# VHH binders against Protein DOG1-like 4 (DOGL4), part 42

Target 1, 232 residues: Protein DOG1-like 4 (DOGL4), of Arabidopsis thaliana (Mouse-ear cress) (q84jc2)
Amino acid sequence: MSKMRNLVEEKFLEFYESWVIQLELYLHQLLIAHNNNTMSETELRHLISKLTTHHKAYYTAKWAAIREDVLAFFGSVWLNPLENACSWLTGWKPSMVFRMVDRLRKSRVVLVEAQVKKLEELRVKTKFDEQKIEREMERYQVAMADRKMVELARLGCHVGGESVMVVEAAVRGLSMGLEKMVKAADCVRLKTLKGILDILTPPQCVEFLAAAATFQVQLRRWGNRRHYVTHS
Short names: E, the ipSAE of ESMFold2; O, the ipSAE of OpenDDE; V2, 0.75 times the mean of E and O plus 0.25 times the DockQ between their complexes.

## First folded at step 6 (VHH)

Design u99 (from q62 with T99G D100S; framework vhh_6qgx_2)
Fold by ESMFold2-Fast, scan of step 6:
Parts: C-alpha cells; sequence; structure tokens
Structure u99 (fold): chain B 232 residues (1-232), chain A 124 residues (1-124)
C-alpha cells in the first residue's frame, strides 16, 4: 500500500463523516419544512439551495480525491459493507432516484401532467446514459484482460527497477481510465438530480430531497447494525 | 431574470494582465452561480472559471489554474475575472454566464443566461 493512498483514505474518511452529520441536520430541516406549511417559497428555495450546495461539496471533494487515488472509492473504508454492496461505480445508481420521485405520487402534493411527461423523458435519458457507462465498464474489463496486461504482469515478477517502473506506468494509465469513468458516472448523477429539481416545485423538491436523504441515512444505519439486518 | 454585460477586453502583450468584469442586472443575481467561458477563433466554446452564489467555491480549467482568479461583488452585482500571465492561446471572446445553484460548472447546458462576449487578444 502506498502512503498517498493511505492519506487520501484518511482525509476522505474525516470529510465523509462530517458530511453525513451535516446531511442529517439538513434532513431534519427538510422534514420540518415538509410537515410545517409556514415556509415561504423563498425560504424553501434557500433550503433546497443548501442541499444542492452540500451535494456539490461532496463531488468537489470526491473528484479531488480520485485524482490522487480512484481505487480508494472501490470498496471505500468510510462506507460500511452494506453501503459498499449497494454502490454502482462508486456511488448510487442514477435510475434509483426515480424511486424517490415515486413517493411524490403518494403524497398530498400531486404531480401535474406536464411534470409527469418531463420526468418520464428524464427517466429514459438517465437509463440511456447509465447503460452507456455500463458498456464503458465492460470495455475496460476486457482491456484489463488483454495480452499486454498479461505480459506486464509477467514483467512485474522480473528482478529489476526497470520492470517495476514499466508496470507502475501501466497501472497509472488504468487508474486514469477509471477516474474518467467515475467522473462520467458522477456527471450522470448530478445531471439527473438537477433535472428532477428543475421539474419539481419547491415543496415537491423538499419532499424528494427528504426521501433521498432518509434513504441514505437509513442505509448507513442498517449497515452499521449489520448483524441484525443480515439475520433479521 | 438576469441580463449580463461584459467589459474589460482588449489587446495585451504575452505575459500581461487584464481584468474582465461582468455587470448583472436583475432581481435574482445573488441566487445564481456565475461562470466565464471562452471561444477561440475557429474553435468551440470552453469552460474557464466558475464561482458559487455565495462566493465560497471557485472552479478553474487546468490551463488557467494559478493564473486566473474569479471573484464576485454582491453589492455591485459584478463578477470579475483577473487574468495574469496571459498567453497567446488565451486569445478568445470571453462570455459571462449565470445558472442555477445545482450545476456542473464546466457544462454550458447548466447556464440559463449568457452575455454577448468581450474580445481578448494576446500578442506574440
Amino acid sequence: as target 1 above (232 residues)
Amino acid sequence: QVQLVESGGGLVQAGGSLRLSCAASGRTFSSYAMAWFRRAPGKEREFVAAISWSGGSTFYTDSVKGRFTISRDHAKNTVSLQMNSLRPEDTAVYYCAAGSEFWLPSTEDEYDYWGQGTRVTVSA
């Protein structure tokens, strides 16, 4: 294990724990806003802005970290095993957010026909972008198994510093490819979230964000009680 | 609704400096993230720099990082781009853009409002 990888993991662990604590505080504010009809549209938009800024802070920190060590995000030490098991390319699967949107169909605030049409268009586009990323991952896995990689693995067993340097250069190239794919997946995530928020009214945005944050917080809590969740 | 007007462009020698300004008019300026994009002759528009609505977060394309500084003044409804150590490849028309707080800074599609542009020419 490299010292750079250890440092990246340590720094992001500290960041993530703080980020989740703040997410729980925002969730509390979202639930108050949802259950109390006293907030103005301006106040709701400000709360929504705080949540979107919070998510932007996550991706800003993540992209800085993956620039240094993208592999830290595959089997992350700051996530419990359940959170890691539910990850799709280092994060949530973009299409899953439409399950949070489905909660709005059972709320006291009903979606109008124009919103339903735009959400369906966004769902189709998100699925298309998601499948495009999955094909990119398949191509990456095939490339990792090609003859050049096999020969580099053999060379890595050869005695000498020159062999080590050649293997390290190849691994760096593979890491850069993974970084590009992770960023592409994150862009689909952010584009999907923005698209949903642009379609929804402020009260609907609050309900959607509350549902998403609740799921994220509960998934972490369930995973931290792993023995109970697994055997119950 | 926001209207954007750029100023400060001109001709400058390589190694020189320019300060671009973007004056925003409209009720909701303070709720928007702001960005600068540029278009070189014969090329597509590319991202340069962005600043969040609060001014607490800034983003830069790698080629300008350390040379350019984006800032905003809420009292004057102005966004500025301080351009230092200018290079001939920085020659372009520079555009000011405004968009929602939930955004991917380097993506044109994230910005709802655009200025008409100001020309920067770096000699040599």
Scores: ipSAE 0.000, ipTM 0.175, lowest interface PAE 13.6, mean pLDDT 80

Design v1 (from n67 with I58T L100S; framework vhh_8fcz_2)
Fold by ESMFold2-Fast, scan of step 6:
Order: structure tokens, then C-alpha cells, then sequence
Structure v1 (fold): chain B 232 residues (1-232), chain A 122 residues (1-122)
């Protein structure tokens, strides 16, 4: 009997909790920087780099974890029900971050026409990449219904002998396919984030990252408050 | 009832060391991220350090990085703050705090004790 799934979930729960707490600390620094006109471009770029490194650390840990148990990321135990309900292929939906970009229209540092054009080009490309992944996932689900699921159903829950080994092989194959899809989605997320940060000035990057982190932290707080009240 | 009891504070000279202790009760200690926060005289609360459930991850405020070490003992339900190279600016009441996501404010913590006074005399 494999204990890998339980260990992966426990290990990632601890990692994720620490990661989000650190994100909230960085959010505080971003809000101070946003409200303070004295920070140099070099200081702002350093803060942006810390956030970029922090997000990359998340994907490094996630990809290590999904190699062991990708299913842990579908209905994750380290996320509250609201966070899970808002997930698209185990994370944020790439095209939705452009709603946070739209907030920059009311910023003290207004987007110039060249930036608006580049952001629109990036939005269109991101939506295209997102839809491509959705089509791949649909094809995967159809294949599961026609072959893997039917075969798994025929083998049933029988424990012992040759049947256990065949079921384990089928589940492994299914999990490898899901791992590929999750990594593809995560690559779109990272490319979208990098693309936005490459287009924006350092003060605009700080405002964007603050908006994104605020949304993530507030979604977690609201969901935890509702869960606590409902389930006491 | 959730309770956190701090101890180990005292008077120390600049450059000195102190070890603070926090005894937890009334909850599943090993399931919570734990923190040390402080309140200097006449100032607001300042977050100092945090430690994950098993102790695998630690985080420190820039002002104490490299000088303080947070550790925990889940069997004893204790969290500790080892302070070295103490400065007069470290003078504060130190509180052990459980991290909470149920609040609406930035860095919501639960405090159950009176804290422990650290005075760095110059």
C-alpha cells in the first residue's frame, strides 16, 4: 500500500500555507511601495524580482508534487471550498488576470498607447493558449470515457493478484496525462505573468502584483470565514 | 480554550542573547503556523517571525533576519525564539501568536497571553 499520496498532500499543505503567508508579507511591502513615492526604480525592480521568484518557487514545488500525485491538485486539501470552486485546471485562469490589468486605467501612472496595444496582443494570445488547453482536456476526458474508465470499471475494486497491478498501471497512465495538462496550463500562467510584467513599468508592476496578491489573499480569507461560520 | 503563554523575557545588554518560550494549549498545535510578534513602547504590533506546522519553513522580518531563530517542538507544544545580537530597538513586549485566515485584516493573529517583556538596556 502506497503512502505517497498522503505524504504529498501533507507536505504540500505545509508548503502552501507558508507560501501564502509569505505572499501576504510581500503584499504588505507592495502596498507600502505603491503608497510611497520615494522608492527608486532599482528598489522597485528588486521587490518585483522577489515576487517573481516567489511565484516560480510555487511552480517548482507544485511540479515536484504532481509527479508524485497530480490528483491531489484536483480538489486540494490545502484550499478552502471557495478557492477550489474558483480553480481552472488546478490554478488561476490565465485570461482573468487581465481584469486586474484593467484596474491600471485608474492608476496615477496611466498606461501609454504602446502598452495598451501590447497588453491587448498578450490577452488575445493568452486566450488562444487557454482554449487550446481546454480542447486538449476535452479530448482527454472523451478518451477516459471510451477506454481508460471502461477498462478501470471492468477491473473493479478487486484487491490481490494480477488485477491490482493492472489497475495501478491504468491509474498511472491516467495520472501522467493529467500531469501533462496541468504543466501546460501552468506554462500559460507563467508566460502570461512574465508577459504582463515585461510590458509594465516598475510602479505599474507593483500595482498589478498588489492587486493580484490582494485578490488571492482576500479570496482565501472570505472562503475561510464562510467555512468557519457554516461548519463551525 | 485556546491559550498561549509566553516566558523567557528579561533585561539584557546590547549584543546579548535571550530565548523566549511559548506554551500552547487548547488546540491541535501541530496543525497551525505559529508566529512571534512584538509591540515596542508607544508603537503598534510588529510581526517578527513565523514557523510552519512541522518547522520545515521559517520566515523573518528584515529587522531580525540573521539574528533571531524560531523553532518548535510539537511533542511539547512549544514554540521558541532564540534572539542573538540584541539591539535597543528590539525592546518590546513579545507575543506568541497563532496565524488565522478567518480575519478580514492583514496578518490576523490570536493572542491569549500577557506577553513577555524584553528590555535591551544601553
Amino acid sequence: as target 1 above (232 residues)
Amino acid sequence: QVQLVESGGGLVQPGGSLRLSCAASGFTFSSYYMNWVRQPPGKGLEWVSGISRSGSYTTYADSVEGRFTIIRDNDKKMVYLQMTSLKTEDTAVYYCARYSWSGTSYQHFDYEGQGTQVTVSS
Scores: ipSAE 0.617, ipTM 0.847, lowest interface PAE 1.4, mean pLDDT 85

Design v10 (from v1 with S105D; framework vhh_8fcz_2)
Fold by ESMFold2-Fast, scan of step 6:
Structure v10 (fold): chain B 232 residues (1-232), chain A 122 residues (1-122)
Amino acid sequence: as target 1 above (232 residues)
Amino acid sequence: QVQLVESGGGLVQPGGSLRLSCAASGFTFSSYYMNWVRQPPGKGLEWVSGISRSGSYTTYADSVEGRFTIIRDNDKKMVYLQMTSLKTEDTAVYYCARYSWSGTDYQHFDYEGQGTQVTVSS
């Protein structure tokens, strides 16, 4: 018994493997820049731009793929079980990125009062947007138990062509609802990343992006070495 | 048993060209991201280039961008590195490497064999 991947899963698996390997290469450049105090602001901005472009490329590819098969992103075959367990609506939880920001407050990079205030305002707004999406997901799950879904489940017991058309229409509707929610979550992710980078100086951006990339790479390595996380 | 066998190295003058080959066996070649890495005399391993499972995505180290091209042939289970405009600093043993996420180290690769020596000098 082997589960074959569909075309969307095969294409996105190839894309994602390449994307994460390139992220690890950018992480190396970020670590060199962080330890090199001689890089100009222009050079640092160029590196930050490469990372920003790289993340945008991910969402461009993801949104094309979810138009074809959004369900492929729930329990993704290109992610290990640990990465899947840490996912919130097919990706990183937006508010969690402020953990990387907290690391900046503990390092040699000093945040000025105005930056701290703006980051706090952004954190609150991100949490609000995140909770709004969580409420929509709860409504989606409740809708799965409504009268229309009960009728769909009943019709699934029939083989007739008319039943097939009704079931297919309902399944398409469910997928479109998930696609809308995933895109909404991704918009919050992108706005949160842009907001943080707009508040931080170029050296602080480099440190932040290095922390975020380190987390993504390490989570993938940990999951691939272990069948599951041990709590001890 | 995973095997990666490199060939095509040699002595070449600055500005010259070489094509390296890597023959893979013992695994489902078309399911793996493949890389070329090199080790210059007296230095550590340096990542050079990578190619996705079908060849749709390639990436290069800044030092070789525009001069090297990585290609693969999944039917023949081969990876190639076409090197042009070679420089003395390209002198190294070149290894074909399979990327592994199970390793603890940064840019962990699986590779087999002695590699192929590239010497760029006049």
Scores: ipSAE 0.592, ipTM 0.830, lowest interface PAE 1.5, mean pLDDT 85

Design v11 (from v1 with S105E; framework vhh_8fcz_2)
Fold by ESMFold2-Fast, scan of step 6:
Structure v11 (fold): chain B 232 residues (1-232), chain A 122 residues (1-122)
Amino acid sequence: as target 1 above (232 residues)
Amino acid sequence: QVQLVESGGGLVQPGGSLRLSCAASGFTFSSYYMNWVRQPPGKGLEWVSGISRSGSYTTYADSVEGRFTIIRDNDKKMVYLQMTSLKTEDTAVYYCARYSWSGTEYQHFDYEGQGTQVTVSS
């Protein structure tokens, strides 16, 4: 069977599927740790380290893939329509995780006032960084419609010759611009995640990571149920 | 009709080895993440190992890491579990299972095989 996807899409689909399945296995360990009051702080920190390493592995693989084909990440074939509908610049919206942090206030794991203040400061900075990227994307989209780009697109209607080479160079330039913006958005995601984990205690980190993983896994299951129904 | 048929189980002494096989049919085998799960006597199902669609990524439960190896052959539509240094606590019915995102439960398997019994005793 030949697939209607390019090689980058095929490779990342396999990677992502494996990555999310491993995330679900880590989620199980996080839930056990949350219910097991005998785990030491050292054991909790080790589990948190496994999760942070897992998230870093995702960005390492993603950045390698976008160097080859950044467009594969816009309308990703490894994500269902619900996951794609919830995407902001090829991934989760960084400020969204603060809603998950807010739920910790209602759990048995209580945030102290100093943590609340630091989390609010981080939330404001994260929103500011998001707005910078949104302005860059707007400028990118406007540049796509400038007179020179329109002229290049018109020339691209001629198959073969010098015009094709010029259009191909322009397309490569556009792809490099998108790659830079996606990487910038991912840096905000990683800074936000690291910032939250640095503010929280190890038991609070376990609850936060469990909430985040639960949401990600459940969103995937909800979306897949829409297109695939299992029968006994 | 989706089918998973396990074989290769048996009685073995502690420290011994067994190779389990799973024959898949009725679906596009090369498009699915495959797993081995087991059920010890009187206990619930526990996940043992998993393998990505082409075999590029594998993962193992802590209890079996370094002792078990999962392999697949997409041309033959087979999944294998090579078990070495077997322990009495490895005694269980072993199932080949297809991973699914269509269920609402964690670690949802939408198709499970008929199982093969592994008994490790002296």
Scores: ipSAE 0.660, ipTM 0.863, lowest interface PAE 1.2, mean pLDDT 85

Design v12 (from v1 with T104E S105D; framework vhh_8fcz_2)
Fold by ESMFold2-Fast, scan of step 6:
Structure v12 (fold): chain B 232 residues (1-232), chain A 122 residues (1-122)
Amino acid sequence: as target 1 above (232 residues)
Amino acid sequence: QVQLVESGGGLVQPGGSLRLSCAASGFTFSSYYMNWVRQPPGKGLEWVSGISRSGSYTTYADSVEGRFTIIRDNDKKMVYLQMTSLKTEDTAVYYCARYSWSGEDYQHFDYEGQGTQVTVSS
């Protein structure tokens, strides 16, 4: 199995590989900044801005790609099996990022009471939005399976161009529904990330972004190492 | 057997230009992100530039941005590094390298051969 990819998958595979390599380079800069207390606030804000822009570039590219083929993002070929197993609605699960935030409370970077309160409010809001989307996806998956099976079974009794048009319309409708749902999930991700960065000081932002990037990069390395060794 | 053969290095004056070439064999070249890395005398390996599978995305170290251009030709299985406005700090052995995620304690780059020496001296 060499060429099982469509055009959208091939293009996004190339984009994503480049994006993750750049993330690893930024992670190196974040780790240096975290260990060196010599960087000015202006320098830290510039680095945080580079990371923020990098994450926004990912969603810009993703939203363009899902407009063409949202199904490419379910069981993505540019992710290894471990990354796919850890995915929630085509990306990271928003509530899990607060595990990294909780670690900041026990680190050398001290959170003040006002920050702790705002982060807890954001955590609750994020969990609520996440659960709402999760329930919608569950309903969509059930409806999608039932609807597709019934429609395809009915079309098996018809012949001609009319049956092809009806199948195409049904598939298009399902894809549009998934696109809307994926965008909703991505909006929760972006709001959560922005919310955290708005609450934290620049040194705290660097520590948070370093932890998040470290996890993402290490998860990819662990999965690729296992995949490489097992030839899965 | 993966093989990467670098060429095109030499002695050049500050402000000069060189074009490095890398010939790849033993793997599906068009399926890999490719890099140029360098090792200055007495220092560790440092990443210089990278290029995506089809060449649509390139990235550069801050120290070489605007001066170096990375190019690939998948039909010929070649990676190139066009270097302009060379500085004494660019003096190093240059290696082309295949990006690898495959090892916990491995170098992130796979490369074969001796590299190509670039010396920038007045």
Scores: ipSAE 0.559, ipTM 0.810, lowest interface PAE 1.7, mean pLDDT 84

Design v13 (from v1 with Q107L; framework vhh_8fcz_2; at its last look DockQ between E and O 0.58; V2 from the best seeds 0.00; counts 0 for: pae E 2.6 > 2, grease 26.3 > 24.2)
Fold by ESMFold2-Fast, scan of step 6:
Structure v13 (fold): chain B 232 residues (1-232), chain A 122 residues (1-122)
Amino acid sequence: as target 1 above (232 residues)
Amino acid sequence: QVQLVESGGGLVQPGGSLRLSCAASGFTFSSYYMNWVRQPPGKGLEWVSGISRSGSYTTYADSVEGRFTIIRDNDKKMVYLQMTSLKTEDTAVYYCARYSWSGTSYLHFDYEGQGTQVTVSS
């Protein structure tokens, strides 16, 4: 069991390292597209498609991994402490991407009023979906500390007790609950990303994706440069 | 003492093939994502290809996709770049490189080798 759990962490560490390096390579392509303005609309749509496919590949791999070991995603070994500290239910907080959208309004890229209204409507819906998941997580955390769970913890301290089967069933139930919540959060992330990209023009999508990728890459670099200080 | 030693470069005609090798020592090779980068005459560094720690994932620059193949042998502590259908634009010094997340600059490497020259000319 422990060997299988360690293998999930090892496999996802390799996948994630490769995935985030590819993200940085795509960031380079996004910055070239933005700065040189030599790409046609068709070429920009192709680049945007590469990024959306890349993000979908992440969730395909993640959902396969959480089915085997969802707890690996809480305090992940493939993330530095800063990345872990900034996580909301094993990933980016959906409403936070609207900070990248706000940068588009302050840049030379002009959003028309209709786009601003659609983005604000999407922000409200995203925040509502976030709050639903947060209430589910709160109920889950309360259930962890209820009378029944406290009694199961006491029972688990008995040497050779038949309580082992009952405790293991409870732990499986907890893992399934976490998996459901993580998948729900990831669905909100994907819906939010798709919604933003559907509202924006291709040049605006490139700037948005570049801002998002820059944040993710810089957070990783910043945390890695300060890794040893957090342990001192 | 981390060391990366490239070999296999040379003069080749357009459409030809070359296999570059990188011998690694001084670190746990199987724990690192490895890369090939190149520097054409009078130009900056260009990332060419990368390979994950076990070899399960590979990625390529658009300019070499379908023509180059990156391979690794963790037992021998080797990274290879199999180059086919070579073009004059592939002329460059090729470096084996270990990627770093500790830097602030894009494509920052912890260590890079001394390089091997590839010249494609008729």
Scores: ipSAE 0.654, ipTM 0.861, lowest interface PAE 1.3, mean pLDDT 85
Fold by ESMFold2, look of step 7:
Structure v13 (fold): chain B 232 residues (1-232), chain A 122 residues (1-122)
Amino acid sequence: as target 1 above (232 residues)
Amino acid sequence: QVQLVESGGGLVQPGGSLRLSCAASGFTFSSYYMNWVRQPPGKGLEWVSGISRSGSYTTYADSVEGRFTIIRDNDKKMVYLQMTSLKTEDTAVYYCARYSWSGTSYLHFDYEGQGTQVTVSS
């Protein structure tokens, strides 16, 4: 069991590092596209599709990993302390993306009235979905601190093999519930991302994706610089 | 002292093949994402390919995908670039680089060696 937990953490550590490095390579392409007004709409849509596919690949890999060990994603070894401090239910809080949209509107991106209205509608929907997940998460936090789990663990020590099977079933049930909650949160994240990209024009999507990738890469770099091990 | 030594370049006809090698020393090789970058004549650096710590994940620039293969051997501390179906536009100095989260160079690549010249001409 501990062997499987270590394997999941080790594999996802390598995957995540590779994924962020590839995101940085895509960021370079986004910055060129952002600064180059001669790119065709077809070329912009192709780049946006690459970024969308890259984000979906993250969740595909994550969902495979949480099926094996969802608990590894709470206090992840592949995230530095700064990244972990920003985590809400194993990832970025879905509505945080609108703070980035708001920053872009203040500095660079000009949105028409119809886009603003659609973005506000999406923001409200996203916050509503977040609140539903937060209520469900509170119920699972209570279950994790459940005195019944403590009692079942003590019973396993006292009465033997049948009690161990009951404890194992209870732990598996809670893990399955956590997996469901993490996937639900991830679905809100993906739906919100897709919704924003559907509302924005291709040039606006490139600017948004560049800002999002910049922030994520910078967050990892800032955290890793504080933990860099020197070799001489 | 981090050291990367590239070799295996040369003059090749279009459609030919070549295998570049990079010997690494002075750092924990298996802890780093490794890359090949190149500099065509009169142009800036261009990323070519990258490979994850264990070799499980590889990536390629669009211009070389399907023609180039990146390989690493952590026991020997080596990175290779197997090039096939070479074109004249592949002419460049090729550098091996490690990825650094704190680097400030092109795409945060660190500690490039002298490079190895690949020339594709008829």
Scores: ipSAE 0.442, ipTM 0.775, lowest interface PAE 2.6, mean pLDDT 80
Fold by OpenDDE, look of step 7:
Structure v13 (fold): chain B 232 residues (1-232), chain A 122 residues (1-122)
Amino acid sequence: as target 1 above (232 residues)
Amino acid sequence: QVQLVESGGGLVQPGGSLRLSCAASGFTFSSYYMNWVRQPPGKGLEWVSGISRSGSYTTYADSVEGRFTIIRDNDKKMVYLQMTSLKTEDTAVYYCARYSWSGTSYLHFDYEGQGTQVTVSS
């Protein structure tokens, strides 16, 4: 059943496709930069800035869209099932990026002790923020199963117009909460990303961003192959 | 059969303008992200510009940003590339290319046309 996509879903799908394609282009540039030791620090910083701007653009678009329909992002029809399965509150889990950092440590990248310490601090903070958001999210989710909703469920389809109003009110309440939580999660994502980039040197940033972008792009491609998702 | 046919190439002086056209057939045109790519002499294929399904979103390589404009007409099944302020380094065979979500972690195109030659020379 071709789920009739609402307007928000359709618009964001188109945006996201474009955004990911652009990400692939940046990934290519990152890889070139990573393999080319002749790039100046200025050039590297410029590339890093492009990537960060690109990510910011995503969240700008996302936040505009969630104001219209936050629930669309909990279905995320623009993502394949694999991408969705890996999603935490409508995006990547912030703590996940530290695995990318760990990869750097195992590679030819030498992190100095000061960097390691700062990264650890950031990791702890990120985890804490994630947990806080999760607890709050749970609160909103549980609130849907309140006494009124349970009663409505019991009454089934024989419930009149008043019941519909109650359900709609509940859904609105949930949606407002969800929007708040999604924004909060996104803020943690952005802060985490910024934090990492502030700790790493420009070459390290390029490598990190390349790894992250690779993961994102590959996840999409893997998922598409597996589930024959046509973004047509 | 999927077909992309480019046209509009030619010889132009630096600072000049050209408009490339690509006629698409054999597939649901409005369902695909379309691109222009180019191959300079002795170099590999490089991405130039892309345009989303409805045309609402456009992207450009840094080298052409501000000079090139990509547009599409889904009713006519056409993609265009307006090139302005052309430089010698823009000399290449230009291809219209359909984006594919399959393949490698890089931009992947499953179909491209025969290409049209653009030569920028004084």
Scores: ipSAE 0.530, ipTM 0.806, lowest interface PAE 1.0, mean pLDDT 89
ESMFold2 (binder alone), look of step 7: mean pLDDT 83; pTM 0.845

Design v14 (from v1 with Q107P; framework vhh_8fcz_2)
Fold by ESMFold2-Fast, scan of step 6:
Structure v14 (fold): chain B 232 residues (1-232), chain A 122 residues (1-122)
Amino acid sequence: as target 1 above (232 residues)
Amino acid sequence: QVQLVESGGGLVQPGGSLRLSCAASGFTFSSYYMNWVRQPPGKGLEWVSGISRSGSYTTYADSVEGRFTIIRDNDKKMVYLQMTSLKTEDTAVYYCARYSWSGTSYPHFDYEGQGTQVTVSS
């Protein structure tokens, strides 16, 4: 058990709690902007910039943390079980945001033909990048079942100074592989978010960001309010 | 019982400084994110600043950023708001609050205190 690993989890838990509270405050501002159609383009752009900066701050903190302990992000202690169950490679699945855009189009957001075409192009590119990462994860899992890894697992049943060091080096190598995959997935997330915001108008960006923040906040709330009931 | 007691408010001229204090009791203070919120005369509650459980992360409303500093002392169960370069727009009753989002009223603050009046006037 690494004392450094426990410290990383505690620090990120505190960071994440603060980050989510700030997201909830930004959601309140987005809902006010949505209900006030007199807001200037400058005011809307400022709010969108605040949300973009907030999401970038999350990835800055995350990448620093995964450098120390990437495994903390698989089954994270700062997420409830429902949030963990909905994770794809330690975060939201990039292609899922296009379903959110589709929902907005069916309810209240009217997109021009040029925007629809650009969103479809972005959707295809995002799905391609997502599948590339899934193939890398599959190769990683196959490598875990390789003869050499099986042999190292057997050696781990006999604890000696040199054997322990060899096993620890192998685990470190595995963690580095996971770090690269998580960072690659996060890059796809950031590119997808930027791409959508670049295609949408400022009022449409507010609608999209409000929907995304609402989903994230509600998912956390639904997971946290869960109660056990004795079944008859 | 859970309670929060604010103090340190007063009358100050524009450009002046004040330090607000909040004494917490009845709960595990070091486990909660803490906030300062304010209510200007005749208006609703406005969030001002927040601080994480250990004090490592702080956030500020755009209107006060660079002028206010939020600090906490977990051993004393205190949260503070150091206010500098005060403006007439900062005139309000200031409340210390634990954050709780209820889903029906946003933001929702649990166990907000009696408040402390800050008046910025020449």
Scores: ipSAE 0.389, ipTM 0.757, lowest interface PAE 3.4, mean pLDDT 84

Design v15 (from v1 with Q107R; framework vhh_8fcz_2)
Fold by ESMFold2-Fast, scan of step 6:
Structure v15 (fold): chain B 232 residues (1-232), chain A 122 residues (1-122)
Amino acid sequence: as target 1 above (232 residues)
Amino acid sequence: QVQLVESGGGLVQPGGSLRLSCAASGFTFSSYYMNWVRQPPGKGLEWVSGISRSGSYTTYADSVEGRFTIIRDNDKKMVYLQMTSLKTEDTAVYYCARYSWSGTSYRHFDYEGQGTQVTVSS
């Protein structure tokens, strides 16, 4: 249903634009908090809670959307080409966030040895979960080259009557497999994010979330500045 | 040629109400997230409120949450800010702003015109 796909894309485009604008507003609050040593632990925890709620809202909306059209998330119309190029299974690559965590070792809020050890254990676990999903995706892609799929592709080259229902059923089956994999990847993302925030102190959480939000917002700005339109 | 024309400002007593209007032209209004920002006397720009393309999602600064309501009418190409329970701290020039992702990191809003002055005093 191309009409249904378009509606899902339009709705999620509006949601995502609003979500990322709110993220930039939260980034401003995070940067103020990071540059001020006067905020109480309660105030910092409240700000961190706002960010975690914001990220959970993203996954709630995403999972509702992929139930309707998971393919919309592969080459998303609400992302510019640079954002799409940096995507791993429809989102950020879980192990990449440890690059941002490494910045904390050079910051004013130094990690203690016990935190470094726990973060390394989490990094190893995250990489293992990530590789498991990559193997599932590889198996999925190999299955796409199966004789049965090649037959369905040939049927799809002939626009006419009886073949359309068989092709539609096959595409729906493929979409269900992708939906399961995307949700598995999102669970690794959420588990990794929660794990990092559980290990870090509130000031370190603020610095980490600020680094992550800065990267996401800046990537969007870089991609939009490089956008070329061929127009008379 | 992007144009945003603000109106509806004035002098009000503390606790009063005021409705600001913004008339947009020169772009596909229904394709843009719209904002209200303000500049108090002697201070920098402060973001106040935002509204999504169709009006389905709204966001407010903590200082105005529960007191201000942002609304849009895509057919009329208008965005509004309904202000209630006004405080002296709300005194500012109010600007209607279109969100832009193509700019530098320091200014993310495009806006036109001189804004509309809101003064809350006894």
Scores: ipSAE 0.547, ipTM 0.816, lowest interface PAE 1.8, mean pLDDT 84

